# VHH binders against Putative polysaccharide deacetylase (cda1), part 33

Target 1, 320 residues: Putative polysaccharide deacetylase (cda1), of Schizosaccharomyces pombe (o13842)
Amino acid sequence: MYETRDLTGNAGKPVDTNPWPNNSKIAVSFVVNYEEGGERSLLYEDEGFETFLTEAGLMPFPNRPVRERSIESCFEYGSRCGFWRILNLFKKHKVPFTCWAIGQAVEKNPVVVGAMEEAGCEVGSHSHRWINYEGVPPETEYEHIKKSVQAIQKASPSNSAPRSWYTGRASLNTRKLVCQVYKDLGLPQPFDSDEYNDDYPYWVADPLASKPGAEDDKGLLIVPYTLEVNDMKYAVAPGFCNSDDFYTYARDAFDVLYEEGLEGAPKMMTIGLHCRLTGRPGRFRGLQKLMEHITSKEGVWVATREQIAQAWSAKHPYKA
Key: E = the ipSAE of ESMFold2; O = the ipSAE of ESMFold2 at other seeds; V2 = 0.75 times the mean of E and O plus 0.25 times the DockQ between their complexes.

## First folded at step 20 (VHH)

Design j2 (from z2 with M11V G16R S35G V37Y R39Q G44Q P45R W47L S49A A75S L79M L93V; framework vhh_7d4b_2; at its last look DockQ between E and O 0.44; V2 from the best seeds 0.00; counts 0 for: pae O 10.3 > 2)
Fold by ESMFold2, look of step 20:
Structure j2 (fold): chain B 320 residues (1-320), chain A 127 residues (1-127)
Amino acid sequence: as target 1 above (320 residues)
Amino acid sequence: QVQLVESGGGVVQPGRSLRLSCAASGFTFSDYAMGWYRQAPGKQRELVAYISSGGGWTRYADSVKGRFTISRDNSKNTMYLQMNSLKPEDTAVYYCARSDFTKYRGTSDFTYHFDYWGQGTQVTVSS
C-alpha cells in the first residue's frame, strides 16, 4: 500500500463542484483530542512515563520505569477542566467539533461521550491507547482498534459507533487493520484522517479489496488532518510561545483558505486541539479569539468530519 | 471459570480431512483472539493458527499454510480448524488457546500472549 507516494494529488486544480452546503467558501473542522487516561504510565504496565506533548517539553534525562505524577497531573487537568472549558465554548457558539477519543480514556471517564453527543459533537476514535503503534504487532493493534470502538459505543447514550478515525502515531498496517475491524463488527468503513497532505478529502482504494480497481473495491475516504494548525505546537519547538501565536497562525491559515474559496476554490481546514494544552486559561484565549473570527464571517461551514465526509461523498463519489 | 473444550480429533488416512472444534465458556468469547496449538510426541507445543477476536485477521504456521483454515462463529462461542491434505507429520494433540492481545508486552512470542488452554484432542494421520 505505501510502496509509492502520491506527490500529485489534484495537481493544483480545484475540484469540479463545490461540495459544501449553502455554497460555503470553506468547511472548518475543529478537532478535540481526548487522550487523558490513555497515555503511558507504569499504572498501565507501560515501560515508562509519558514524554510526548507534555508541559515538561524536552526532558533532559532519559525516560525511566517510574511514575511521573506531575505529568499525570497535567493530563488530569485536561479531563477535569480543559475538556469542559473547550466544550462550553463550542456550546456558546452553537458549532460542533469532532473528538478523537482514546478508548482507554473513555473507559476511565465515560461521561465525556454523552456530554459531547448532547452538544451535537461527533465522537470518533483515536485507537485504544495513546502510544506509538509503529512497533506494535498487527495482532495487538487489531484488538486495540476493536476495543476503542466498543468503549466509545458503550459510553454513547445513542449507542453510536465512531465514524471518524485517527491514530496519529500509526503503523504501516493501521489503515488496513482499522478497515478489517470495522468490517468484522459489521460497521460501515470509517473516514480515515491519518494523512496530512491536502486541503480536500480524497479517495484511495479500499485496503480490503482483492486489487485496487477491482469490483470489490469500494474505496476509502481520506479526510486529512493537520500537525501545524494544531495546539500541539505549544509543546514542541519551534512552536507557539503564547495564545496570540496560535490565534494569529490559525487565523491566517483560515483567511488564506477563505480567500481561495471566494476566488472559486472552496476547501476544508482542520484545527487540532488538546484538552490539556488549549484548555489552560492562558492558551484558551487564543481559541476564543479564533472562534470569534471564524464565526463572524459569511459563507463558513463549521462541521464535523462526518458531515464533511458525507457532503464530499455526495458530490465526489468513488469511481473504482 | 474459563473453559475450552476441543473435539473432532481422530484417526485418518494421509490426504484426508478433519475439522476440529473448540467450545468456549466462562468468558465473553467475542472479546478474545484464539489460537490452535499442537504438540507432537516428544516435542514442544507449536502455534498452528491464530484468529483475531472479530475473525478477520489470521496467521498460520508455514507447515500448514494453504492446507488448514482457522475460523470462528462468535454467536456459537466456537472456534474451528479445518485440516485438509493431512500428512503423517500433522499427528499431534491439538489444543485450543485463548489470548488477550491487549496485554501486549513487546514480544513476538505468541505463547507469551495465551493465558488458557483446553485439554486437547488427538489427531493421528497414519497409512
Scores: ipSAE 0.452, ipTM 0.787, lowest interface PAE 3.1, mean pLDDT 92
Fold by ESMFold2 at other seeds, look of step 20:
Structure j2 (fold): chain B 320 residues (1-320), chain A 127 residues (1-127)
Amino acid sequence: as target 1 above (320 residues)
Amino acid sequence: QVQLVESGGGVVQPGRSLRLSCAASGFTFSDYAMGWYRQAPGKQRELVAYISSGGGWTRYADSVKGRFTISRDNSKNTMYLQMNSLKPEDTAVYYCARSDFTKYRGTSDFTYHFDYWGQGTQVTVSS
């Protein structure tokens, strides 16, 4: 796998059949990353403290073997305040999001899973730890994947396993390992979001098949994610300086795709959020404005990634 | 209380085979990766073989590749080490160990963090 690249996709052609319900002109996936408690810390016997997507900016010599309580405190804001502020906004507007939940973060604060399910949101998996999996041995990554699924299912009042998957800082082994874990657990294959390369879902060959196109190739549906319509840009450079920057960029991305849908090419869009970042009141204003903009328009379907995957698959089934 | 009990050790001639077993209790066996370690006289413990919680992923020390096979039966809460073509260099106390894979100690070490060990079983390969 990954020995070739698909640089062609649809070659700029819109799909023939609108897969979105009610003849919607765009499908919008809001994603809330729940990572707090899965990040690096000496408390968890890691080698150092977390330095990625924090309020501290670029820190020199980040590999010190100490606890950095200010960083930990900022993550705690995400779980204590930011998550709930964001959840309440979605409940107010009566639209769902998909959560990428870190398994260890769920173990340390399991009530968030039930709260999301009650609000009609989807709880997907973000693997077990919030770390870079490149270079992690495949046997170790397998155990992380399995434990994250079990942690989310255990915390779920409905005993539901995640149907949607995103690792983020993945290895070349991740996709096959995820499929193998789900098979070993007797679960249906998840929808894979570890791609950033299209405005449509699309099929790839089943990583577990004997070879692409064989009779045992049942396909794997990719539901692309985003690193650019994403509040991580508050914490990386060059990025967003204030909530107006986030709102304006996300609005403009939405408007472009919405206009393309009105002209006969209805697509999907993802908006990535982090509890500790957009959950801060000053940044939260940008999300409020975006939500008002999106939910006020006709022909907009705000949906979970599972809903998007199912709608797409019904109109565009896999052909091995 | 977690318990790991090894069995199947003994004295054997070079070129023969032995099968070690590790009976596990006090935890959900199928949730944990497991390993076999050995310690020869005057030497430090070394990892011999590792197996994932579902049994689908294995790793072996170079010195035993092609000769030893790790396996598990999750329905019996038991892990095995089939040791073929035994050599005098395989003489050691063999330990069963349970993985604590959730702790990150750097890429090169994270896979091998173990939190519980058995008492060990002696394997002696001599003429």
Scores: ipSAE 0.000, ipTM 0.442, lowest interface PAE 10.3, mean pLDDT 90
ESMFold2 (binder alone), look of step 20: mean pLDDT 82; pTM 0.827

Design j3 (from z2 with T107K; framework vhh_7pa5_2; at its last fold request DockQ between E and O 0.74; V2 from the best seeds 0.00; counts 0 for: pae E 2.04 > 2)
Fold by ESMFold2 at other seeds, fold request of step 25:
Structure j3 (fold): chain B 320 residues (1-320), chain A 127 residues (1-127)
Amino acid sequence: as target 1 above (320 residues)
Amino acid sequence: QVQLVESGGGMVQPGGSLRLSCAASGFTFSDYAMSWVRRAPGKGPEWVSYISSGGGWTRYADSVKGRFTISRDNAKNTLYLQMNSLKPEDTALYYCARSDFTKYRGKSDFTYHFDYWGQGTQVTVSS
């Protein structure tokens, strides 16, 4: 795995058959990252406090072995206020999102899982901690993956395990470890979103098969995610200064893909959100504008990543 | 209380096979990674093999790779070591050992570490 790169994809050719229901011209996946309680802190025996995707911007004091309550407080806004503000908007518009839920964050505030399920949203896994897994031993990463699945399932009123997976800051072992954990737990193979490289889902070889193309190769479906149509750009450079920057960029991305769908190439789009970022009232206005724009168009399917994966797989099954 | 009880040791000739078992009780077996560790006469402990809590991720010391197979049955709370093509240098007291690898503490050298051990079962390989 990762020994070669697929730089070709579909070579610009649209797929033969529209997989989206009702002849939709675009499938839209809103994603809400629920990370609050999984971030670095001395409370969790980490080396220091969290500095990524915070209100503090570029901090002059990286890698200090102290707690930073101001940063922790900003995260707490996400779990206390931002999550609920965002959830209420999706309930109002009667469309779902997929959540990337950090297992430890769920353990510390399990009510969010039931709230999302009641609203018709999908709860996927973001692994157990919100850390960089590059360099984490595979023995530890295995246990984190398993722990996150179990934490989400335990908090789930329907006892549902996550079907969609995203690590983000992944290791070269992550994809195989995720598939192995799901197999060990007797769960269906997850849909993997640790890619950013296409406007279609696509198949890769099953990492657990004896070799690519073998009889035991059931494939692994990739459902790409995004780092640019993503409110993380409020907190990284070059990024968004205000909610109109986020709205305009996301609107323009939507319009381009929607127009391509009208011309015969219906694709998917992802919009990434964080409770502590877009959940702030000033930024939230951008999401409100985007929601109004998207829901004003005919032929738009706002769906969970599981729904997108299932619709894709039904029309474009793995061959090998 | 945590209890790990090894069995299945004995005498065997070079080239022979033996299957070790470890019965676990007093804790949720499926929550823990497990290892086999051996101690040859007059020597310190040597890690032999590891298996993840779910059973699907394994590692072996170079000295046993290709000859030994670690496995577990979480429904029976039992760890196994299938030992084939045994050599005189495999003669040792074999321990079942438990680990908790869930902690993340930043950068550190990873080493196999254990919080509980069994009493061991003797394996003797002699011509």
Scores: ipSAE 0.752, ipTM 0.906, lowest interface PAE 1.3, mean pLDDT 93
Fold by ESMFold2, look of step 20:
Structure j3 (fold): chain B 320 residues (1-320), chain A 127 residues (1-127)
Amino acid sequence: as target 1 above (320 residues)
Amino acid sequence: QVQLVESGGGMVQPGGSLRLSCAASGFTFSDYAMSWVRRAPGKGPEWVSYISSGGGWTRYADSVKGRFTISRDNAKNTLYLQMNSLKPEDTALYYCARSDFTKYRGKSDFTYHFDYWGQGTQVTVSS
């Protein structure tokens, strides 16, 4: 599947038809990662503890086969406090986000799914565990994908399965496995966000088709994600030192894409958030400022990834 | 109590076909990956085929690729093995076996392992 690379895309040309409602100049996807409870721990029979994207992630903190309660406590802040602080901000501004929810995290705190659904937010899947799937056998990854879908659906008051997918630290098998699990469960194929390479959705061949372009090729819609307009940069180097760093970077990215939309090239933008990072009060101020900036502009559509995928597909259907 | 009961074995001529079934009870069948394993007289177990809990991901031993097809019906709690173009070397006691692949403890070498087995069904291919 990954034998060749598409280095061309649209070759710098805008798409022919603006798919965004009300002739919007930009579609904005806020994403909230809900990972707390899915991370590595001896409690879960893992080999050690997790430091990535925490207060400890920039420290030389050698991993060992022990429990690290301080780091576990940092994750717990995300589920106990940060998630709710962020959700309340989106409710105040009456705009939705898409959640990447880790299945095991949902199993351990299922109330978050209903809370997001009630607020009009989309709950997508982040697979079952918050680990690196590159070396995970396909047999195990299949079962993790399936468990995550079932965990989210079980926690959903509307019994809704996730329509949007993001693994992040994926294997070369992930895309095909995700599509296979959804087919096996009798669910519509999800929208895939395991790409970082464009400012609009685009189609690829259905991984389950007999051959690209065949009659059974129904396509797979890619809705790209981001690792740079992302609060993970509070916990990596070089990154954001304070909330104004996050705000000004995200604002500038928004302004560039918004201006391009005004000039005839409407695009989409994603902003990635983590409950345990931006949920901290000092960092949260940056999100507050960004929300005010974005919601004060005309011609801006803040939407879930499912909404963006549907709007795109209606104007730019797949042609095998 | 977990039970796995194989059936459908018998005697066939080389080139013939058989369809094995495995009835599962005492657990949620659709939560588990399943395999067929065979044991020829005087030999150790040989993994034959695997199918994911949802049915859509499969693997086969090289010795049976293209001739055997594993499938499952989760509504009927039944695992199947369609065996075509049978050879005398396929003669064995065939077991269905259950696996739990949901746990992963790092990047160690992967191997098929099974927590429950049936009593087996005999397949004999006369030369």
Scores: ipSAE 0.704, ipTM 0.889, lowest interface PAE 1.5, mean pLDDT 93
ESMFold2 (binder alone), look of step 20: mean pLDDT 81; pTM 0.821
ESMFold2 at other seeds, look of step 20: ipSAE 0.652; ipTM 0.869
ESMFold2, look of step 23: ipSAE 0.600; ipTM 0.850
ESMFold2 (binder alone), look of step 23: mean pLDDT 81; pTM 0.823
ESMFold2 at other seeds, look of step 23: ipSAE 0.716; ipTM 0.893
ESMFold2, fold request of step 25: ipSAE 0.613, 0.617, 0.613; ipTM 0.856, 0.859, 0.861
ESMFold2 (binder alone), fold request of step 25: mean pLDDT 80, 82, 81; pTM 0.808, 0.821, 0.812
ESMFold2 at other seeds, fold request of step 25: ipSAE 0.721, 0.692; ipTM 0.895, 0.889

Design j4 (from m6 with S109D; framework vhh_7pa5_2; at its last look DockQ between E and O 0.84; V2 from the best seeds 0.00; counts 0 for: pae E 2.4 > 2)
Fold by ESMFold2, look of step 20:
Order: C-alpha cells, then structure tokens, then sequence
Structure j4 (fold): chain B 320 residues (1-320), chain A 127 residues (1-127)
C-alpha cells in the first residue's frame, strides 16, 4: 500500500450525480475529537507527559519522564466541561456531529457515548490511545484497534460498534489493520477518514483483497478529514489568535464550498473540534457564530460521517 | 484463575503430523493474543508462532514457516498448532502462552511479553 500517489482525483470535475439529500448544496460534517484520558502520561506507563494540542503549545515543554499535572488538567477540562458545552450547542441547533473517540478515554468516562447517541450523534473510533502509531508494531496496533472498538461498543447503550475511523498519527499498516480487525469481529467495514486530500468521499481498493480489482475487492470508502478547518490551529502555527480567527476562516471555507455547490458542484466540508480547545468559553464563541451562520442557510445538510458515507455510496458505488 | 492446558503431543516419525491444542480458562480468551513457544532439551525457550486476539494476524518463526499453522477458535476458547512435515529438530516441550500486547511500548522490534503459559505438551520426532 502507498507505493503510488493519486495526484489526480477527479481532475477538477464535479461528480456526475449530487448524492446529498434534498438537492443540498453542501454536506457539512462537524467532528468532535474526544481524546481526554487517552493521552500520554506516566500514570498510563508512558515514557513522558503529553505535549500536543494544549495551552502548553504556546511555550514548548521538554519531553520528560514525569507527570505534568497542568497539562493533564487541561485535558480534564475537555472531558469535564468542554465536551458538554459543545454537545449542548449541537442539541440546541438540532444538528449532529461525528465523534472520534479514543477507546481508553471512553473506558475512563463511558457516559459520553450514551450522551452523544441520545443527541443523535455518531460515535466513531480514534483508536485506543492518543499517541503516534508510527513505529508501533503491527501486532500491538491490531490489539489497540480492536480494544477501541470494543470499548466504544461496551459503552454504547445501543451496543453499536463504530462505523467511522480516524487514527490521525497513523502507521503505514493502519488502514489494513483496521480492516482486518473489523473482518475478524464480523463487523461491516468502516469508513476511513485518514486522508486530507479531497472535498468528496472516494473509493480505494480494499486493503484485504488478494489484489486490487480482484473478485474479493469490495473497496474501502474514504471520507476525508481536515487539519486546516480545525481548532487545532489554536495550538499550532499558523494559528488562530482568537475565536474570530477561527470563525472567519471556517465561515469563508464554508461560503466558498457553498457557492461552488450553488454553481453545480456540491461538495462536503469537515470542521474539526477538540473538547479542551473550542470548549473553552473564549474560543467557544467562534463555534457559536459558525453554527448560526451555517444553520441560517438554505440547502445545507449537516450530517454525520456515516450519513455522508451512505448517501455517497448509494449514488457512487464501488466499481472494482 | 488463568489456566492454559496443552494437549496433542506425542511421538511421531519424521515427516509426520501432529495437532496441538490449548484449552484456555479463567479469562476472556478472545481479548488476548496467543503464541506457541517451545523448549528443546538443553535449550532456552524459542518462540514458534503468534496469532492476534481476533485471529486474523499471524506470524511464524523462520524455522517453521510453511510447515506449521496457528489458529484459534474463540467460541471454544482453544488455540491450535497444526504441525506438518515434522523434523527431529522440532522435538521439544510446546507451551501455549498468553500476552497482552496493548501495554507494549513503541519500538520497531516485535517482542512477545508472556504473562501466563501452561505446563506444555511433549512432541518427540524420532525414527
């Protein structure tokens, strides 16, 4: 896998059939990353404390073999406060999000899964730990993938396994391992979001097929994600200084794609959120403004990634 | 309490076959990766084969590739090792071993950290 790159995609052409319901001009996927409790800590026998996507990103902290309670406390804000603040906003506007939940984070606070399901949101998997899987042996990564699916399913009042997948800091083996775990568990193949390279879902060959195009190649649907319309930019450069920066950037991205949809090229857009980042009140104002903007428009479908995947697949089935 | 009970060993001629079984109890079998490990007379333990907790990811030592097949039946809590084309060098006490690979720290080298294993079953390949 990954021996070649697809630099072409659709070559700038719109897809031949609008898959979005009600002739919608854009499909909007809000994503809430639930990572709190899965991050690096000596408490979990890791080599050091977490240094990524916190307030500490304004000043670098060396990776040391100690616990850093300030960083752990920032994560705890996400699970204790930020998650709930964000969930309540989506309930108020009666639109769903997709969550990528870290399995260990779910094990340590399982009530969030039921809360999301009750609100009509999708709970997908973010693997078991919030770590860099590059260099993790495939045997260990297999067990992490499986454990995350089981943790989410166990916490689910409907006993639902996740249908959406995103690892983020993935290995070259991740995609195949995810498919293998789902096959071994007898579950439908998930939709994979470990790509950042298109405004449409698209198919790739099934990683488990004997070869691409063979009779056993059932395809794998890619539902791309984003690292740019993403509140991680509060904690990385070039970044957002305040909630107006997030709002105006995300609004402008939405407006461009919405206008393209009005002109005959209806696409999808993803907005990435983190409980401990946008859940802070000062940043949350930007999400509030964005939500008002998006929900005020006609022809906008705010949907889960499963809903987007199903609508796409119905109109654009895989052709091995 | 965790129990791993191997069976199916015996005496066999070179070129013959045996199928080893390992009955697991006292834990949720399907949550754990499993391995076969063998110890020849006067030698230390030698890892033979591995299978993931779901059954779909396997590995073999070079000395047994193409001759041995590891499998598991999670509904019956049983691990298997099908051994074909047996050689005198395969003579050993064969152990069923359990590991929890979710605690493994990131390194490019795969290593098996076994927390429980059984008493073993003797395989003797002799003319």
Amino acid sequence: as target 1 above (320 residues)
Amino acid sequence: QVQLVESGGGMVQPGGSLRLSCAASGFTFSDYAMSWVRRAPGKGPEWVSYISSGGGWTRYADSVKGRFTISRDNAKNTLYLQMNSLKPEDTALYYCARSDLTKYRGTSDFSYHFDYWGQGTQVTVSS
Scores: ipSAE 0.560, ipTM 0.830, lowest interface PAE 2.4, mean pLDDT 92
Fold by ESMFold2 at other seeds, look of step 20:
Structure j4 (fold): chain B 320 residues (1-320), chain A 127 residues (1-127)
Amino acid sequence: as target 1 above (320 residues)
Amino acid sequence: QVQLVESGGGMVQPGGSLRLSCAASGFTFSDYAMSWVRRAPGKGPEWVSYISSGGGWTRYADSVKGRFTISRDNAKNTLYLQMNSLKPEDTALYYCARSDLTKYRGTSDFSYHFDYWGQGTQVTVSS
């Protein structure tokens, strides 16, 4: 796997069959990252405090082996307030999101899983810790993946295991390890979102097959994510200065894809959110405006990633 | 209390086969990665093989690749080592070892941190 890159995709051609229900012109996936309690801290025997996607932006000084309670407090806002503010907005508009939940964060606040399920949202996995897995041994990453699935399933009132997967800061082994853990647990393969490279889902070879194209190759569906229509840009450069920056950028991305759908090329769009970032009232206004814009349009399907994966697969099955 | 009890050792001729078993009790077996470790006469411990807690991810020392197969039955709380094409160099006391691999301190160095060991079972390969 990753021995070559697919720089071609569809070569600019739209997919011929519209997979979206009701002849929708766009499928929209809102994603809520639930990370609070999984971040680095000396409390969890990490070597320092968390410095990524915080209110402090890029810290000007090296990380140190101390606890930084101000940063921890900002994460706690996400779990105590921001998550609920965002969830209530989606309930008001009666549309779902997909959550990528960190397993350790779920262990420390399991009530969020039931709240999301009650609201009709999908709870996927973001692995067990919110760290960079590139340097983590595969043996350890396996156990993290498994632990995250079990933590989410345990917290689930319906005893549901996550069907959608996103690691983010993944290793080259992550995709195969995830598939192996799901197989070992007797679960269906998840839909993989550790790609950022298309406006459509697409198939790759099953990482567990004897070889690509073999009879045991059942495929793996990729449902791409985004780092650009993403509220992480409040915390990185170049980024959003105010909530209208987020709203305007996301609206314009939606409008372009919606117009392409009206012209015969209906695609998917992802919008990435973080509880501790957009959950702040000043930033939240941007999400409110975006929700009003999107839900006011005809021919828009706001769906979970599982729903998008299922609709796509039904019209575009894997051909090894 | 955690118990790991190895069995299945014995004497065999070179080229022969043995199957080792390790019965585990006193903990949730399926939560832990497991290894086989051996000590040859006059030597320190040598890691032989590893299996993930779910059973689907394995590793082998170069000296045993292709000859040994690690497996586990989580329903029976048992770890196995199938040893084929045995060599005199495989003569050792074989231990079942448990580790918790979920802790990560931010180093790239991997280490099998074994927290419990069995008593060992003797494997002797002599012509």
Scores: ipSAE 0.624, ipTM 0.860, lowest interface PAE 2.0, mean pLDDT 92
ESMFold2 (binder alone), look of step 20: mean pLDDT 82; pTM 0.828

Design j5 (from z2 with H113A; framework vhh_7pa5_2; at its last look DockQ between E and O 0.75; V2 from the best seeds 0.00; counts 0 for: pae O 9.1 > 2)
Fold by ESMFold2 at other seeds, look of step 20:
Structure j5 (fold): chain B 320 residues (1-320), chain A 127 residues (1-127)
Amino acid sequence: as target 1 above (320 residues)
Amino acid sequence: QVQLVESGGGMVQPGGSLRLSCAASGFTFSDYAMSWVRRAPGKGPEWVSYISSGGGWTRYADSVKGRFTISRDNAKNTLYLQMNSLKPEDTALYYCARSDFTKYRGTSDFTYAFDYWGQGTQVTVSS
């Protein structure tokens, strides 16, 4: 795996002129990252405090083995306030999102899973901890993946295991390990979002097959994610200075893809959100404006990633 | 009380086969990665093989690759080691060992530790 890169895709040609239900011209996936409680902290026996996607900006001494209560407090805002503010907006507009839920965060606040299910949202997995998995041994990563699936399923009132997967800071082993865990648990293979490279779902070879194209190759559906239409840009440079920056960028991305759909090439779009970032009132205004823009248009399908994956795979089954 | 009980050892000729079993009790077996460790007469412990908690990942010491196969049945709380093409150097007391890898500290510190051990089962390979 990864010995070659696919730089071609569909070579700029439309994949399907009508892939979405009701002749929709765009499928929109809102994603809410629920990470609060999974981040680095000495409280969890980590080697230091969390410094990524925080309010703190540049830290003069970022690698100290101490607790930083201010950073922990900002994460707590995400779980205490930001999550609920965002959830209420989606309930008011009667559209769903997909959650990337960190397993440990769910263990420490399981009520969020039931709240999301009641609102019609999908709860996917973001692995067990919110850390960089690049250097994590495969044995350890396997156990984290398994624990995250079990934590989400245990917190689920419907006892549902996550169908959608995103690690974010993944290793080269992650994709195969995720598939192996799901197989070992007797669960259907998940939809993988650890790619950023297209505006529609696509198939790759099953990482567990004896070889690509073999009879045991059942495929793996990729549902791409985004690092650019993503509120993480409030916390990275050069990024968004205010909520209008987020709104304008996301609106323009939506309008371009929507217009391409009207011209015969309907696609999908993802919008990434974080409870502790867009959940702040000043940033939240940008999400409100975006929601109004998107829901005012006809021919727009706001759907969970599982729904998008199912609609796509029904029309585009894997062929080894 | 965590308990690990090995069985299936015995005397075999070189080139023979044995299948070791380890019955686990007192804990949720499917939550833990498991290993086989052996100790030859007069020597210290040597790690032999590893299997993940779900069974999908395995590892082997170079000295046994291609000859030994580790497996587990989580419904029966049992760990196995199929030992083929046995050599006199495989003569040892074989232990079933439990570890928990879900706790991770930093990017460079990996602990491959065994917190509970069985009493062992003797494997003797001689002509």
Scores: ipSAE 0.011, ipTM 0.501, lowest interface PAE 9.1, mean pLDDT 90
Fold by ESMFold2, look of step 20:
Structure j5 (fold): chain B 320 residues (1-320), chain A 127 residues (1-127)
Amino acid sequence: as target 1 above (320 residues)
Amino acid sequence: QVQLVESGGGMVQPGGSLRLSCAASGFTFSDYAMSWVRRAPGKGPEWVSYISSGGGWTRYADSVKGRFTISRDNAKNTLYLQMNSLKPEDTALYYCARSDFTKYRGTSDFTYAFDYWGQGTQVTVSS
C-alpha cells in the first residue's frame, strides 16, 4: 500500500448524483478531537512531555525526560471545561458532531462518551494514545487500535463501538491494521478519515482483500478530514491570531463550497476542533459566529461522519 | 497463577512435521498477544513467531517463514505452532510466551517483552 499516489481523483468532475438528503447543497461535518489524557507524559511512561497543540508549547525546544505541568494543565482545561462548553453549544443548536476520541483519554474520563451519545453525536476512534504512530511496531499498534475500540465501547451506555476512524499521525501500516482489528472483533469495517485530499468521500480497495478488484474486495470508504479548516491553527504558525480569524476563514471555506453546491456540485466540508483550543472563551466566540452563519442557510446538512458515509454509500456504492 | 503448558514436541526426521500446542490458564487469553520462542542447544533464546491477541496479525522470524504457522483458538485458550519441512537447525526447546505491551514506551525500539513463559517442549530433528 502507498507505493503510488492518486493525483487525479475525479479530475474536477462533479459527482453524477447528489447523495445528500433533502437535496442539500453541502454536508458539514464538525469534528471535536477529545485527546486530553492521551498525550505524552512521564506519568504514562513516555520519554518526555507533550509539545504539540497548546499555547504553552508553541516554541521548538528540546524535549526532556521531565513532566511539564503547565502543558498538562492546558490539556486538563480541555477535558474539565472546553469539552463541555463545546458540547453545550451543539446541544443548543440541535446539530451533531463527530468526536475523534483517544482511547486512553476515554478510560480516564469515561463520562464524556455518554454525554456525547445523549446529545446525538458520533463517537469515533482516534486510536489509543495521542502520539506519533510512525515507527511504532505494527504488533504494538494493532494492540493500541484494539484497546481504543474496546475502551470507547466499554464507556458507551449503548455499548456502541466506533464506526469512524482517524489516527492522524499514522504509520504506513495503520489503515490495514485498523481494518484487521475490526475484522478480528467481528465489527463492520470503519469509515477511514486519514486522508486530507478531497471535498467528498471516495472508495479505495479493501486493504484486507487478496488484491485490488478481487472478489473479496469489498472496498473501504474514505471520508476526508482537514488540517486546514481546523482550530489547530491557533497553536501553529502562521495561524489564527484571534477568533475572528478562525470564523472568517471557516466562513469563507463554507461559502465557497456552498456556492459550488448551488451550481450543481454538492460537496462536504469538515471543521476540526480541539477541546483545549476552541473551548477557551475567547476562541469559542469564533465557533459561535460560525454556527450562526451555517445554520442561517437553506440546503445545509450538518451531519455526523457516519451519516455522511451512509448517505454517500447509498448513492455511490463501491464497484470492485 | 498464570500458567503456560507446551506440548506436542518429539523426534522427527528432516522434512517432517509437528504441531505444538500451548494451554493457557490464569488470565484472559484473548487479551494477550502470544509468541513462540526457541532455545537451541548452547544458544540463547530466539524469537520464532508472534500472533496478535485477536489472531489476525502474525509475524515470523526469517528462518521459519513459509514453513511454520502460528495460530490460536481463543475459545479454548490454546496457542499453536504448525511446523512443516523441519530441518536439523530447528532442533530446540520451544517455549510459549505471553507478550507484555502494557510497558511499551512510544520509542521506535520494539522489545519482545515476555512476562510469562512455559516449561518448553523439546523438538528434535534428526535422522
Scores: ipSAE 0.119, ipTM 0.629, lowest interface PAE 7.1, mean pLDDT 90
ESMFold2 (binder alone), look of step 20: mean pLDDT 82; pTM 0.827

